# Designs tried in a protein design chat: VH-VL binders against Protein LST7 (LST7). Part 3

Target 1, 242 residues: Protein LST7 (LST7), of Saccharomyces cerevisiae (p53237)
Amino acid sequence: MSSTVISLAHFCDKHGPRIISVTQSAEKGTLGEELLVPDYPTESYCESCLLQFPEESTRSMRCFIEDVPFITTQYSSIRYQLLNSIIKRAFSEETMIYDNMPFIFFDDLRGLNLVIGFKLYDENARGNERRYCFILTVDSRSHDDSMKMLSEHWNFIIGGFDKMIAYIKNIHKSEFLGKNKTVENNLETLNNNAFIGSYLRANKSKFGRNLVSLTDDKFLFVRIHKWNSFLLHTVMNENKLP

## First folded at step 9 (VH-VL; from f5 with heavy chain S30L N61Y)

Design i2
Fold by ESMFold2 at other seeds, look of step 9:
Structure i2 (fold): chain C 242 residues (1-242), chain A 119 residues (1-119), chain B 107 residues (1-107)
Amino acid sequence: as target 1 above (242 residues)
Amino acid sequence: QITLKESGPTLVKPTQTLTLTCTFSGFSLLTSGVSVSWIRQPPGKALEWLASIYWDDSKYYNPSLKSRLTVTKDTSKNQVVLTMTNMDPVDTATYYCARLEDYTYFDSWGQGTLVTVSS
Amino acid sequence: DIQMTQSPSSLSTSVGDRVTITCRASQGISSYLAWYQQKPGKAPKLLIYEASSLESGVASRFSGSGSGTDFTFTISSLQPEDVATYFCQQFYSYPRTFGQGTKLEIK
């Protein structure tokens, strides 16, 4: 199993820091079946925390790049406590600014981690915002080896995360502006009906929402899987060849 | 209806370990999202958060005190226990336990217990 | 750590006067701010959550506003029972941090 993984995490209003997805590779030439988690725990996964693929029964995704399997799951039984510790630090102990400014942290337990946070506006979320981050984790035997890999791939990794974040923000913005244009076009109707305005104002409940819902893109996590697999493969392949 | 009560020694000597127990009623730490936290207030000074423990046993500690703090729970007894090692006179404060839900604010507080640290 | 700076540290005014207290965060905390009232020898009491939402059973003369880094707490008409220390608290991240407090007295 690879010492390098990419995670997507968020801060759940109810559960705090939670992993949504983790992408990792298995050994070249294998099927990576040990990383497929058909029987993983879901009792603590709320709507906002859940990894959601288009087929409702699907909880893992696999692809192959040059005979290397890449698997995306929500739960990593091998790295469960490590990944939970990493996201707890990213959201709770570090000063994440959520402006696509990357930051790095390292320790013997959590390895080397590159984090980029972002926010999506949502009036159904506490504070009208949902907080996310992408994390590259290098769990290596050596701090020096981890720093070498990161320094060699810094611009590629940051650029890759920035592109996926921009994609997510843009399709969320498009969905949000479409709704606002509809509401804006009907401002006269809403103003002339005080009951409807009062009803809408009184019905501003807070609840969890899946990232698929926020973007209106049922294939969103498939796209994230493919992109993260590409990023990991490029980083791993370049390190082998040179 | 929700109540929390702090119990433990009111006088400790420097270097001793302080152990405080929060006993609560009207809610359960088995309930998803629920947390009990410890906050202290030195005389005439600001409140300082110490530690939080959640229903799923997730724990958070004030990083300036982390090496000295341990928080545990016993859900069957409705108790949360704070242990603070190597007490010093600057740790003299009123210690509160408080309820928190869903990573928010402290909606219910105990009455607090004054702990004096002196030689 | 997110530092919370509260102003003023002490305030003495008359019954019926409007009171304003400000709280500034060292970084953006959205609306993740609470206001508490603490009377001498008593436990703190939650008044306002999420910057502007009034806790159940709290008098309507109390209000809050703001988002991001700058927040304001207001008592529209000071009453004798409002003599207390007031403080803000962010719940955006850990560690949870509090303002230094504002001691409110009647002149």
Scores: ipSAE 0.232, ipTM 0.690, lowest interface PAE 5.5, mean pLDDT 83
Fold by ESMFold2, look of step 11:
Structure i2 (fold): chain C 242 residues (1-242), chain A 119 residues (1-119), chain B 107 residues (1-107)
Amino acid sequence: as target 1 above (242 residues)
Amino acid sequence: QITLKESGPTLVKPTQTLTLTCTFSGFSLLTSGVSVSWIRQPPGKALEWLASIYWDDSKYYNPSLKSRLTVTKDTSKNQVVLTMTNMDPVDTATYYCARLEDYTYFDSWGQGTLVTVSS
Amino acid sequence: DIQMTQSPSSLSTSVGDRVTITCRASQGISSYLAWYQQKPGKAPKLLIYEASSLESGVASRFSGSGSGTDFTFTISSLQPEDVATYFCQQFYSYPRTFGQGTKLEIK
């Protein structure tokens, strides 16, 4: 069948659209070792763009669901250049509103893409926000075949992305409120929030931050890997959802 | 069901080298974040982590014992081997192997083997 | 190395009582702490992970709380089968370290 992948991407303040992670499967019964990437130096990589696992030298995650390997890395050997163009289009689309509202687009060369964007508040980011999206990509030249697969799993895929996005937003909100308790209390005790808003904008330096830092969860990308592997496995089993 | 079992000598003389084997079933060392680890517990004392070996052959050792420890694995046999050199009576303990998942905590333990170091 | 200090070292109480055991880390460990039960002559058994999450198949009378440096393990209503040694373990960093244990007995 057609190859299907799940990507997490963001809009970097310095570099524009960038892939953070890609989850893909290998053939049932294999180890998927062709999709693993070894350690490579990351000192020159943008902190906000980097896929960060709990171990410093780890660049790949692998798990197995019913004898199917699922691998998450920062790169896709099957769609490397196409995924770059897909994320540029996704972040340029007028219809992406970053409020968990899905949209799709199809291209004979790029395949069918289901996108859900979201934002995280960050005073260290331009405009006080960091923009992300999850993308399901079905790499098929047949629009009808891709649409059939997507329509059969639509509610499952959307619900799955919504759950992971809600998780990320909730733990980020908890981390942010913990570190900014004094600022929040000051805003609650003031009669006019306009002055404080200007003050907060003026006092914050701008720099990239990793999702691990934004959530204070060193295992975040392990959780994303396992969740995306589950979603992808369910879709690829051709099992219909109620 | 996940099981782990420690095997090896129960009596060792001072200065000898201890070799323990952990044989496990119900999981494999092919999944990221999974390790088989060695932990010991001297009689009446706290647990002490010794070493961990991960799916990708990454190895971690307790710094206070690192010069004495070697951990290796054989994924096809579902085995992990701990070697500890220059044994001393203070090393008398129950030695456990345990599974660690997702780089976190020890969710499954072997029954342990008591190793006594005496003349 | 992160030192884990556990209190009390031993505790004797009655069936039905509420039991509280504390664990203090020498530095902040977020919520990366687990609690284990070890019965005499047996291997440890995981009860609580990530400070407050109950492991599957563990009775609901067991609970955990805390973050940062101070953590609490609670048995809401002590049962006879709960006699054991309980200890905490941090998984924030290597080396993994354990509390010295709390021996729980019934009067």
Scores: ipSAE 0.297, ipTM 0.696, lowest interface PAE 4.3, mean pLDDT 84

## First folded at step 11 (VH-VL)

Design j1 (from f5 with heavy chain D57R)
Fold by ESMFold2, look of step 12:
Structure j1 (fold): chain C 242 residues (1-242), chain A 119 residues (1-119), chain B 107 residues (1-107)
Amino acid sequence: as target 1 above (242 residues)
Amino acid sequence: QITLKESGPTLVKPTQTLTLTCTFSGFSLSTSGVSVSWIRQPPGKALEWLASIYWDRSKYNNPSLKSRLTVTKDTSKNQVVLTMTNMDPVDTATYYCARLEDYTYFDSWGQGTLVTVSS
Amino acid sequence: DIQMTQSPSSLSTSVGDRVTITCRASQGISSYLAWYQQKPGKAPKLLIYEASSLESGVASRFSGSGSGTDFTFTISSLQPEDVATYFCQQFYSYPRTFGQGTKLEIK
């Protein structure tokens, strides 16, 4: 049977395209324990690639909407190779524009995918920017059925992703401006010396940085989990839409 | 409707072990970020967080008391149990259990139970 | 451990007055602070979460502000039923810690 998931991914300076989180549902009336991941060591993980919860001991998040469990993890053993293929396609796609403009791709291998990319400024990243995307994946081999489902929920799905992206961008902007009040003026001065700017980029300290750090919001992935669970539940239950 | 209720002895002798049970309803410990936590308040003094337990067996104890505290749950009974060893008269307090959601603050509290420790 | 210091420790004022209570954290806690009301012999009641957000069913005369280390709780017009002790609490990290409380009385 077909299934629908929501992923958050980024383009890591060190690792290339990487999944940060995957939200998926389990069967109504169950606890969805087959989707939980066991404890695993994270000491070797790149800071920017890690799904970070408020408490260090958790590896999965679970919530329930009308008896349907929704689970968010960094991995799904069933979907990892498929999702890795999807994010590689998404970040290599020529039409990807990191301005909240959605794009869609479909094939027999990866199913139907709705992608919205966005960027955050970070002086510790290559090019001073980090690239992200949210992806809705409908794993169905029927192109017509998948497109019908997507067309019926288009505005809702895009609106939902736009709201979360706007939240992330706004809280990042607030944290960034509060921390770097003169950066805009200093950056303009440095940009007037393009050669020096290129040299400074080459010598600037580079390291991974988590979305929690970029937004100064320790609950960011909790909010993403609950929002993505709401979006999935609504798509699965059309009777709830006004 | 969320309800929490503390039960257990109200009088304990020094050096004994205190065991308190929190029985709750109206929410599930199967949800991430939800905790049943224990907080105490000595007469006329500030609130002190003691311990929290989450759905995935994660437990957090106040470091100043960590060797004395054990928190466990019984999912079939909707119960969370606090055990505190080596009680002393200074531990006389009202003990509350409370719900914490999304790793944040305590949004629902039990009525509390006064535990007196005396010789 | 993050220590929470409230001021004043007690306060006596008249019905209709504006009441302000401050809470200082020993380190930055962003906006991860809650305010509780505790009436004598009763459990605490959540009034304000995340420094400034009013909990559902709480009267609009209560408000909060602040970020970082300095936080303020305000009752715009004191009512007789507001006689209580008020606590701040940080949820930035474990251990969760509370202010010592401010006992509010009517003259």
Scores: ipSAE 0.419, ipTM 0.724, lowest interface PAE 3.0, mean pLDDT 82
Fold by ESMFold2 at other seeds, look of step 12:
Structure j1 (fold): chain C 242 residues (1-242), chain A 119 residues (1-119), chain B 107 residues (1-107)
Amino acid sequence: as target 1 above (242 residues)
Amino acid sequence: QITLKESGPTLVKPTQTLTLTCTFSGFSLSTSGVSVSWIRQPPGKALEWLASIYWDRSKYNNPSLKSRLTVTKDTSKNQVVLTMTNMDPVDTATYYCARLEDYTYFDSWGQGTLVTVSS
Amino acid sequence: DIQMTQSPSSLSTSVGDRVTITCRASQGISSYLAWYQQKPGKAPKLLIYEASSLESGVASRFSGSGSGTDFTFTISSLQPEDVATYFCQQFYSYPRTFGQGTKLEIK
């Protein structure tokens, strides 16, 4: 009895490695209701850790591909406790160099994990950068079957993650350049470093920031959900993940 | 193929309650971000959004009409029902139901039904 | 409520001409704007979404641009079948609101 999921995770400045969302499938022909999470208050949650859909109260998203339901949920440490070890290792793994180079590792409890990391510039983040990754987790009844599936789908999975990462980076770059236009113009009128030093000190206030805010795309997690659902559906159909 | 069709009375007296049913096919209200919405258009005038109901039972009503509007759904029948109380001649319009996808815009429309409010 | 103001309210021009219709939002709406075509006696039809993206099956002579508060809809070469009323609609927030429409006619 195996389970394959796609996770989006980040390194939270306040909490360290955290999973933002998990996408998984339910049985064909069902609605997947058992995978949905209830609505809950969010005022105590870290802004950067929230899964954010255009409708403020929604914490789950569902779509159907060929009658298979795919559910994306905000991470819950109670429901997904086993993924904690995966994200901690993903962000501590020396080979993750955040240039879309994938790597694979094995977790004793969840099986094989394919990880691709990326970074986004943010003046409000520690070190002026925020770190993210997509993780495909395969926990089948056979570890040899998991490795076979990954090897058969290698190019498809990394290509899929690369496309979504490129999309996110591109719209973040567009938003970032737009917001920093005034600062760029002001720097051209000054001849000393006093302005630069004062500006950099203003950026020392650090706080969490959601991917929706970083990209100015309130539909970003809808797009991620639909893309990850497509990737999972393709992998499951070719490998018959029972 | 996605289809939506409005049904209900075409003539209503002032103060009566209008009930319109949107029957749809080719999509499900079980998909996130999908809504069946009601929009009206008085003869020769602009479109006015009335109400939307989503997959997760979220409902939105045009605040200019306040509590006059009720929208409900029956997913087993692929139907969404609009109820509008205390009809007035100014409510004479063509009433459309439309599909909204991904919390965005209306990508599929019914053919509309003209509702006349007359003494 | 976000008010959408279209101009012109009506336009009469010749086949083959370029047609430009503008839509202004009363506040910034990013790129969350759609354009619809409504032919006489018919329901509206979506042409452009997210300000500039062409809906599937829509002729390439239709285009849109803009962000923030000012948006433009263009027909590069008017065809006889384009006689209709055109509406913009914001999907930034509820209530969803529409422009008053631009009635397009051929001379």
Scores: ipSAE 0.380, ipTM 0.709, lowest interface PAE 3.1, mean pLDDT 82

Design j2 (from i2 with heavy chain D57R S108Y)
Fold by ESMFold2 at other seeds, look of step 11:
Structure j2 (fold): chain C 242 residues (1-242), chain A 119 residues (1-119), chain B 107 residues (1-107)
Amino acid sequence: as target 1 above (242 residues)
Amino acid sequence: QITLKESGPTLVKPTQTLTLTCTFSGFSLLTSGVSVSWIRQPPGKALEWLASIYWDRSKYYNPSLKSRLTVTKDTSKNQVVLTMTNMDPVDTATYYCARLEDYTYFDYWGQGTLVTVSS
Amino acid sequence: DIQMTQSPSSLSTSVGDRVTITCRASQGISSYLAWYQQKPGKAPKLLIYEASSLESGVASRFSGSGSGTDFTFTISSLQPEDVATYFCQQFYSYPRTFGQGTKLEIK
């Protein structure tokens, strides 16, 4: 099991900070089965908080890179309390401005955390926006060792998160513009007053939406799993090579 | 190098059960979203998906044939087995096994095996 | 089940010509469509995935486009080695379904 994990979290309109997915590695040569979560009913989960794969029956993903298992789940049964504390801190941080500018925080409880926040426009969300972040967590009490690892991988991790965020924003933009390209929507786009009217209507009808729905990409979390597994593997290999 | 190969009888009689084995190499059936799937093609006709099996033993079957199909795997041998009961001459086809990646499309195919159903 | 309908069913043309094959889905499938080439006596080979993305090692003369229900496969300049049957396949839902195929010949 690696001390390093990657999380995707959001600020739920009803529940506050919530983890959507966690990607972890297990020991090389194992199957990582201790990181898998039990099969559980998903209908009781908030739509916006739910990790959703193309096959509704699967709630964990596993892949292998050079015989190392990487597993993505809704929560970490081993690190649940730690990660919940981390996302509460991340979304309470007043310097997170959701512009892809990274920030870090460290303490003995939460370890070292690199956070990049982003927003998606959604008229069904309070304030017409949904807030997300990717978090790299190094679960270590050694500030110096954690900072060394982060410094060695800074550009790689930041670039990796930026690429996934750009992908998500781009396909969300395409989904939103596709829905609003009718004649009425075109006139509404050309008229600022019509946009204000749409804005007011959206503020009255609020409900959670999954990232899959916001992007119209049923494979979104598969892509996130594979990308985060790649990032984590790269960081882990160089950590084994000091 | 990723390879798949179908094996089993090439002639079966009506009402018999067909058993086909897909032996694969160059990948493992331990990764999420990766499946070994069975597809058939009657002579001169369209391809028809039959069944898929995934790393966690989850299985999907063509609804029109579901009552006749069973798919299983033996991870230690890198094999996936299809059984199809109550064979009929209309089931004469080339049977392929193929790898499906990330719940999507079939990126690697076996050579196929022609199964003829006749008396 | 999602029906996939290809047009034309067969096509005979000359080396260097532009070839266009269409595929229509009975309902919207977003961009979740793949194109395959099956040469005589051989297994199918993936050419295009997600409607327009070229598979690794596939020649750039092959391309795909479309979204929703209407999809197009194009060979910009036909080569002798392109004689084959081409078919589309949706991966929007189970059961996975295929087009009937388009047999391409060089005259």
Scores: ipSAE 0.404, ipTM 0.710, lowest interface PAE 2.9, mean pLDDT 84
Fold by ESMFold2, look of step 11:
Structure j2 (fold): chain C 242 residues (1-242), chain A 119 residues (1-119), chain B 107 residues (1-107)
Amino acid sequence: as target 1 above (242 residues)
Amino acid sequence: QITLKESGPTLVKPTQTLTLTCTFSGFSLLTSGVSVSWIRQPPGKALEWLASIYWDRSKYYNPSLKSRLTVTKDTSKNQVVLTMTNMDPVDTATYYCARLEDYTYFDYWGQGTLVTVSS
Amino acid sequence: DIQMTQSPSSLSTSVGDRVTITCRASQGISSYLAWYQQKPGKAPKLLIYEASSLESGVASRFSGSGSGTDFTFTISSLQPEDVATYFCQQFYSYPRTFGQGTKLEIK
């Protein structure tokens, strides 16, 4: 079990705050198999809440950096309860403004938390936006030691999250503009009454969408796993800091 | 340094079963998205993917050959084994094993072994 | 199955010339295409991944472009060591499928 984890969470239209993925490490030299989740049914899971990999049979992702295993999973409601209060607090904090501005809070359950939120435009979401955050959690009984680690790695951690968020936003923008450019290119040739009617019906249709769908990137969660694994490894191994 | 090497018979009679072993080093089948795959190339013809096996024992087979193919692994020996039944002269080809990364493309290949099917 | 159609089947050109090879998928595959080089008697070598990204250690004269169904592979200035057969391969879905190849020769 690692004392530091990275979570990706969102505010679901149906379920409120939910964790999509958690990346954590196991002990160097082990396989980390205790952190892998067994196969479980997902057919009833909310589309927007689901961790999705390119091969639909897989529920966990594992990699190794210098013999340290890093594992990304989506926990069932039983397992994520330890993080549930953290994500509820993260999305309820008045200081979260979803503009990539980080904030920090301490939680008596999971320790020190660094949060950075972002939004994606989606006409199929309530309020036409989907809200997300990355959370770095340091599970330490020493507030001073946690703050020291965070301050020593601040630029690296924030820079890493900024790059990940920028990638997601840019790919989402490209996917969105591709669809809208096609519509805009055909606007003069389409019947405006039929188009307006279809637009109004689509604008009223609300349903969950996965980040893979919003970005049209089937490898998105593989990239997030690798980025988070690299970030955690560097933070835990101070000799690897840039 | 990542390497893969094919081993097995180079001459097989029609109707016999071919068994090929891929021995690899420099990576493990314990990492998500990584697989060892078998691909063949008849002389002067295109490459044809045969089978892939992943860390979690997920297996994929070319549908046109599925009834004839079995792929297995021995992680402790860094080996992947392909079995192909009922060989025919049209199956004469160079057989490669290759690494697939991140569920995508083949970044490292073995040198290949020519298998000739003849009476 | 996604069929990959490659053109031309063979090419003969001079050192320093620009070489262009095309690959067409039977259905949309986004950018999930790779290009390989296979020299005589050798295994294939990955050159280009995700349609346009150059593999590490591959010379900058190689490039790729395209998305959807139509893809292009280019050698900006042919060198003697580039004599080989070139293949495209889709990784959009299983079964993984390859183009028939383009044999490249020097005049």
Scores: ipSAE 0.409, ipTM 0.689, lowest interface PAE 2.6, mean pLDDT 83

